# VH-VL binders against Peptidoglycan editing factor PgeF (pgeF): the designs that were tried, part 12

Target 1, 264 residues: Peptidoglycan editing factor PgeF (pgeF), of Synechocystis sp. (p74606)
Amino acid sequence: MTMGDDLWGWQNINGSPYLTCALLAPWPHAFFTRAFYPQLPEQLITYLDPQGKAFRVKQVHGDVTLTATEIGQTPLAPDSTHPPADGIISDAPHQGVWVASADCTPVLIGDLIGKRVAAIHAGWRGTKARIVPKTIDKFLALGSELKDLRVALGPAIAGEVYQVDPWVALEVGQSVQAVQKLATEEQQWDHLSTMVNPPVLPDAEPEKYRLDVRRINQLQLLELGFAQEQIAVAPHCTFQMEELFFSYRRTHTKEVQWSGIVSY

## First folded at step 16 (VH-VL; from q5 with light chain Y32W)

Design u3
Fold by ESMFold2, look of step 16:
Structure u3 (fold): chain C 264 residues (1-264), chain A 122 residues (1-122), chain B 107 residues (1-107)
Amino acid sequence: as target 1 above (264 residues)
Amino acid sequence: QVQLVESGGGVVQPGRSLRLSCAASGFTFSSYTMNWVRQAPGKGLEWVAIIWYDGSEKYYADSVKGRFTISRDNSKNTLYLQMNGLRAEDTAVYYCARDRGYPEDTNYFDIWGQGTLVTVSS
Amino acid sequence: EIVLTQSPDFQSVTPKEKVTITCRASQSISSWLHWYQQKPDQSPKLLIKYASQSFSGVPSRFSGSGSGTDFTLTINSLEAEDAAAYYCHQSYSLPLTFGPGTKVDIK
């Protein structure tokens, strides 16, 4: 198994491209591109499962994941028709769970045995708060086993272009246990910048760093005990690939792409 | 009661600096993105700068970029605007405004301060 | 940058007449357009959010419509207290921008 292009396949619908991941082949799923805008999950799910029901939340860059049932039990966010959360786990067949993104990492998860699926919106704030590990804990509490999970980290802003303030880079980096356990901030910076495939990169601008949020999420998963072959990381950068993806960092506009996965 | 109160305006000579403050009360200041908006005498509203609720990102109008710095101290419930290299065209009433946007989301301004006048004259 | 234009610049209106103010965006902003009222010597106050939704406490005579590039604020029956400047504001993209304003006076 490899990471990158070998796991990732381009598909199309009437000339509009979308991305799939081989680790998630058992489930209908997609990382849709800008070409599908302005379609919403309620329309997009028909490409994946014509009998499926779409579930989504009002993303608030937090650390909460709701089951499909809990969505109906959670008060709506202000100015929204959806409850606040940044992740969704299915709890019945034919449920499509969806997240929007425009630089933040869309994470899709499937359980080969337990049949549950999840979608997570993981920006730097949610990653700092460990939304992905918290969602994995929720899978385990529902009876899933770690070895049966498959995780795809989709198109997002790449570390080599994601400029952030030092405190952001450090605090997100500290969400990795190996970093958090180090005695001094100097050691934490050194670890984050010198490890293989470092999640923190230097920036030419004084007092700025670059942060690879997908790499941090990958490190969090590896620390939970995932094998590398259970995790796929998309090489696609939403900022750099403007023909395919919207990017908030690039345009500062409201458009998003949707990613979703359907339970069976 | 929700309030925003600007202070620090006054008369200054061109090229000088001035720091504006906006004191927030009656709401959880650290939950809201904040803006500065200015209005030259007899003119319309001009957006100046925005800062996310946690201070993580800041953006400026082209007319002030490189000269003005927006900042906040969430422990003091205070928004700031540092204005360097002031010019005659910066003469305006400066308002602070509460943005109803979520993170990385800009929206309407539901609460405005009373404004503070900055006059730049030789 | 998204440029907002407003029409008319100025309008003198007798009480109880209908006032119509238009705002046009230089590109589509969907429904990310908001309307503010500014009475003389006062701070702006929000009237309409998301092109057409009245803000809390705003009299029912105020309404908004439109999406995309063309937006309208309507005052169905003008009252004396409505003499003010009216501004549209787009929150669709940075930099944020306002229209140049429409002054409404009582004739």
Scores: ipSAE 0.711, ipTM 0.886, lowest interface PAE 1.8, mean pLDDT 95
Fold by OpenDDE, fold request of step 20:
Structure u3 (fold): chain C 264 residues (1-264), chain A 122 residues (1-122), chain B 107 residues (1-107)
Amino acid sequence: as target 1 above (264 residues)
Amino acid sequence: QVQLVESGGGVVQPGRSLRLSCAASGFTFSSYTMNWVRQAPGKGLEWVAIIWYDGSEKYYADSVKGRFTISRDNSKNTLYLQMNGLRAEDTAVYYCARDRGYPEDTNYFDIWGQGTLVTVSS
Amino acid sequence: EIVLTQSPDFQSVTPKEKVTITCRASQSISSWLHWYQQKPDQSPKLLIKYASQSFSGVPSRFSGSGSGTDFTLTINSLEAEDAAAYYCHQSYSLPLTFGPGTKVDIK
């Protein structure tokens, strides 16, 4: 069970559904579905803010978050028109920040007082590298206060169906500080698999595990001092809900959903 | 200076096993997704297998699934292809090819080895 | 899987003439199509990436175009050294697939 189930609602544009989170109600935002493919952020922004400018990056499954200003100052990724990063923070009004995902966790953040917003692409690699905590640190460095932040973890592949190798599960799990501090790997495995809403589940296949990347991100946020009420985790699975979402694990194709939030 | 060098090819009987190696040099091997591609004599190119830069995922062509295993040792800058249950139709020159380095991002093959010949015959 | 077809299978061309090779995908692959050249007894070499971008070191006489399902490799003025097989390759989805190849011979 995920936190904040009652916070999530479906919206519609001309018969095409997209997902919103009540926690982010102060900001135009959307977790778009496959129905909007192949539209890009430059097009999608018009549904959220006709005056908005869209910002996106070349996602590389890293831990770098750039401000909108820094995007213009950062060298482009090879064969791309965007700089390499996996997170974006706004720094002016009417900036829509966007990330693309299939199974990876899209994270949207809003600051109630500072008014900055963020979009983060948090796959297991970025999660392992603690991209969300690092982004939060950047918020704080920019003058935000933790209590004013609201975080929504959008549709992603669910833990019960995301099969990974043991070393992936463990390394991602170890990105949670409380887990890292445990003396032995055995203790770490035990903790990851027995805690409330465990991020690591067994798999029918030997030497395989199921990994809940959203849960790991949630745990990381909680360790930073976030209250449960500041975090919403979508219950939607991109793998299982094929009518609504693309999933790379399911089809191994390059289709993605876009998730975005616009600043005021 | 960037190069891939395949080895391990030879003549084997059907049902036997063979292990190919691909030695990488001149670049950060651990940053790149790697592929095996084969070419039967006088035929076209056939993708065989792919492995992510960190070995986290592997995928295979249906023609070799269950028989071949792709792996890598980044500490040795080496790509491997374990071929079990070899068949006559597996006869080919086997190339290792470098893909882009971003995770889960399949792109073009910019570097190829010279290939190693595998002949399966009774 | 995505099936790639090529046309023609074989082409014999006089030097300095224009060569056109087509590649068709069984479904849309956007611009995730690449072209390779393979000369006899050599490994393949990348010519064009992402349908239309020339790879480093590739002569300007080579160009690529197309998107979706239909792609074209063009050799504007064929040189004798261009005698080779040419393959299209899609990286839009797994399994990765190649076209059957087009052999270009010099008259």
Scores: ipSAE 0.894, ipTM 0.941, lowest interface PAE 0.5, mean pLDDT 96

## First folded at step 17 (VH-VL; from q5 with light chain L94I)

Design w1
Fold by ESMFold2, look of step 18:
Structure w1 (fold): chain C 264 residues (1-264), chain A 122 residues (1-122), chain B 107 residues (1-107)
Amino acid sequence: as target 1 above (264 residues)
Amino acid sequence: QVQLVESGGGVVQPGRSLRLSCAASGFTFSSYTMNWVRQAPGKGLEWVAIIWYDGSEKYYADSVKGRFTISRDNSKNTLYLQMNGLRAEDTAVYYCARDRGYPEDTNYFDIWGQGTLVTVSS
Amino acid sequence: EIVLTQSPDFQSVTPKEKVTITCRASQSISSYLHWYQQKPDQSPKLLIKYASQSFSGVPSRFSGSGSGTDFTLTINSLEAEDAAAYYCHQSYSIPLTFGPGTKVDIK
């Protein structure tokens, strides 16, 4: 049977497209496109679960994931009506957990047995700080088992176009344990640039590299013991697919799309 | 107690270079995105450049792109502006300003330095 | 880039009277507009953030309003020390931009 690209499906509401992932079929979920701007999670959740309550945070490009309960217990971020975090785990039925993105990776997670769902905002800073592994650790601490988790890495800026400084590429790459354990930076660069489906690519501009943040997150998950069939990686690039997605790298404006998943 | 102090201004001939410094004190410098803003004599404010709190991204006004370089040394609590190929139009008071944006975001400027004057003339 | 315009360029105002300064953006900037005061020979000082939120320590006579493209700074009873230039600033997109300024003098 064919794997990979068959996992991603386009859906439509009144002419507005959004993306779903087959690994997350048990849960109402969506990676919405720019076509839904300026709708917010409080409106968007009605497309997924009219009974649902939307949960969101003030994203700060960090490594903190809160439960829905912890959101109510956490002080608000400065100048915000939401607490600071970059991930949310559900802790009751009919909770929609949401993240905004415009190049950073939106990660949706479902637990087939424990019923918890999560949404994570994983930019290069959060990826370097291992927000996804830390969120997985939080699932396990709450009683989930790794074999029951399904993870979808949604539309984001593609490695083929994501130009970064060398120190960014290296430091994010070092968040992969197999890389971090190598004795020298030269060995680390070699590993990151020559492995199958390398997360670090050359750039035509001197002293620049290209970084595949989704690939780094995938590598982190595989090191935790996920099987490949538990992880789906969207091929969609927010920078290149202007008709479908906002991209901060492209426009340097504040528009975002939302991705969410609802517990049952 | 929170303070920004610019230095390095002066009179220079067209085509020459100058490096401005902005010394920060009284706050955790490495937590904040920083900007340079300039003001020509008798004129309004013009944004010049921004650098993220960790130095990861830098952006410039079109009028200075390719000639000016913003940088920072978080271990010394210092912001820099390297100005190459100076022109008469670059004559201004240069301010550094603290941005209250979250990471990878831009917002209001809550603290400004006193400014340092750069005069480009023959 | 987003162009900000201000009106008027200059006004001379009797103490205790109301001052109104407008700022218009060339496209919607939501509420990412901020107001600064610059007194003669001084650095700019933040007055209003997010179009309408007073910054810490700013006298209550200063207020802001608006969203989208049209914004207003109001000084509801001008004091002598308010003689200054006033600038709007958008932080919605890079390049960041300022309005051209409005000079307010005391009659």
Scores: ipSAE 0.675, ipTM 0.873, lowest interface PAE 2.0, mean pLDDT 95
Fold by OpenDDE, look of step 18:
Structure w1 (fold): chain C 264 residues (1-264), chain A 122 residues (1-122), chain B 107 residues (1-107)
Amino acid sequence: as target 1 above (264 residues)
Amino acid sequence: QVQLVESGGGVVQPGRSLRLSCAASGFTFSSYTMNWVRQAPGKGLEWVAIIWYDGSEKYYADSVKGRFTISRDNSKNTLYLQMNGLRAEDTAVYYCARDRGYPEDTNYFDIWGQGTLVTVSS
Amino acid sequence: EIVLTQSPDFQSVTPKEKVTITCRASQSISSYLHWYQQKPDQSPKLLIKYASQSFSGVPSRFSGSGSGTDFTLTINSLEAEDAAAYYCHQSYSIPLTFGPGTKVDIK
């Protein structure tokens, strides 16, 4: 069972649906669907904040999070229009921060007191590298307090259908500190597959496993001291809900949906 | 200097197997997705297979599915193509090409090897 | 799969003349179209990436344009060294595909 199932709701713009999370209600935000393709953040921001400025980065499946200011200060490669990163934190009002995803987990964060918001692209690689915990650390370094943060994990490929190689499942699983502390791989496998809402399950295909990347991110957050009530996990699967979402695993194409949140 | 060097090509009979290698140097091999592209004599380019930088995903052209296997050894900076059940139509120069895509993505090929010729003939 | 076509198949051009090569995709591929040059007995070389971005070291006389389904490679003033085959390539979807190529000869 995912946390925050009752927190998720559908909105629409001119008949095109997008997803919101009640946990992030203080901030204009959206997990947009395929219906908005090929619109970019610079266009989409107008639906959330007409005065807002959109920020995005060149996503590289890494663990780097930049502030809006840092984005402006980062020298660009000759062939790039955005600096490489996979997370963005706002540092002023009316900044919309955005990430693109198909099957990877889009993460939106709001600070109730500090007023900073964030968007994070968390695929299994970024998750393995603990991009979300690292982003949280950056929040704290900037003066935020853990208790004031609200986190929404958006639509992504569900664990029930995300088939991966065993070593991927294990490495991603080991990004959870409690798992890493276990003495043997066998113990680690057992823990990952038998805990409540297990992030790793066997697959019908031999030598394959199913991986729940959102669950891993949730576990990482919980280890940091987040309360369950601070975290919402979308039940929506980008792979299974093809009418609403793009999925790279399904079609192996370049289409993505954008997720964004605007600071106030 | 960034370089890719293919090897392992030769003349084989139909139904036989051959293993190609591509040695990478001058860059961090383990950070790049790699491809095989082939070119039949006097013909155009045909994409054959792709492997993610960490080997986590592989994809093949329909023409080689079930017969060819792409793999890599990042500790040796080497890309491989195991070709089984070779057919006459597999005759081509085989290039290894570096992909400038990111994980779970593919883009353009900025570095190519010199190619190695595979001839399948009775 | 996405099928790419090119036009023309072959053209013979006088030096200093403008050369235009077109590439058409069977479906929209946004800007995920790249151009390669291949000279005889050589490996392909990247010329243009993402429809219009020149690759490092490519002479300014080469340019690319287009989006969606129709793309163009232009050589503003053909040099003798530009005699080669030119291929478009899409990376929008797996399987990756190439156009059939356009051969440019020098008169």
Scores: ipSAE 0.712, ipTM 0.874, lowest interface PAE 0.8, mean pLDDT 95

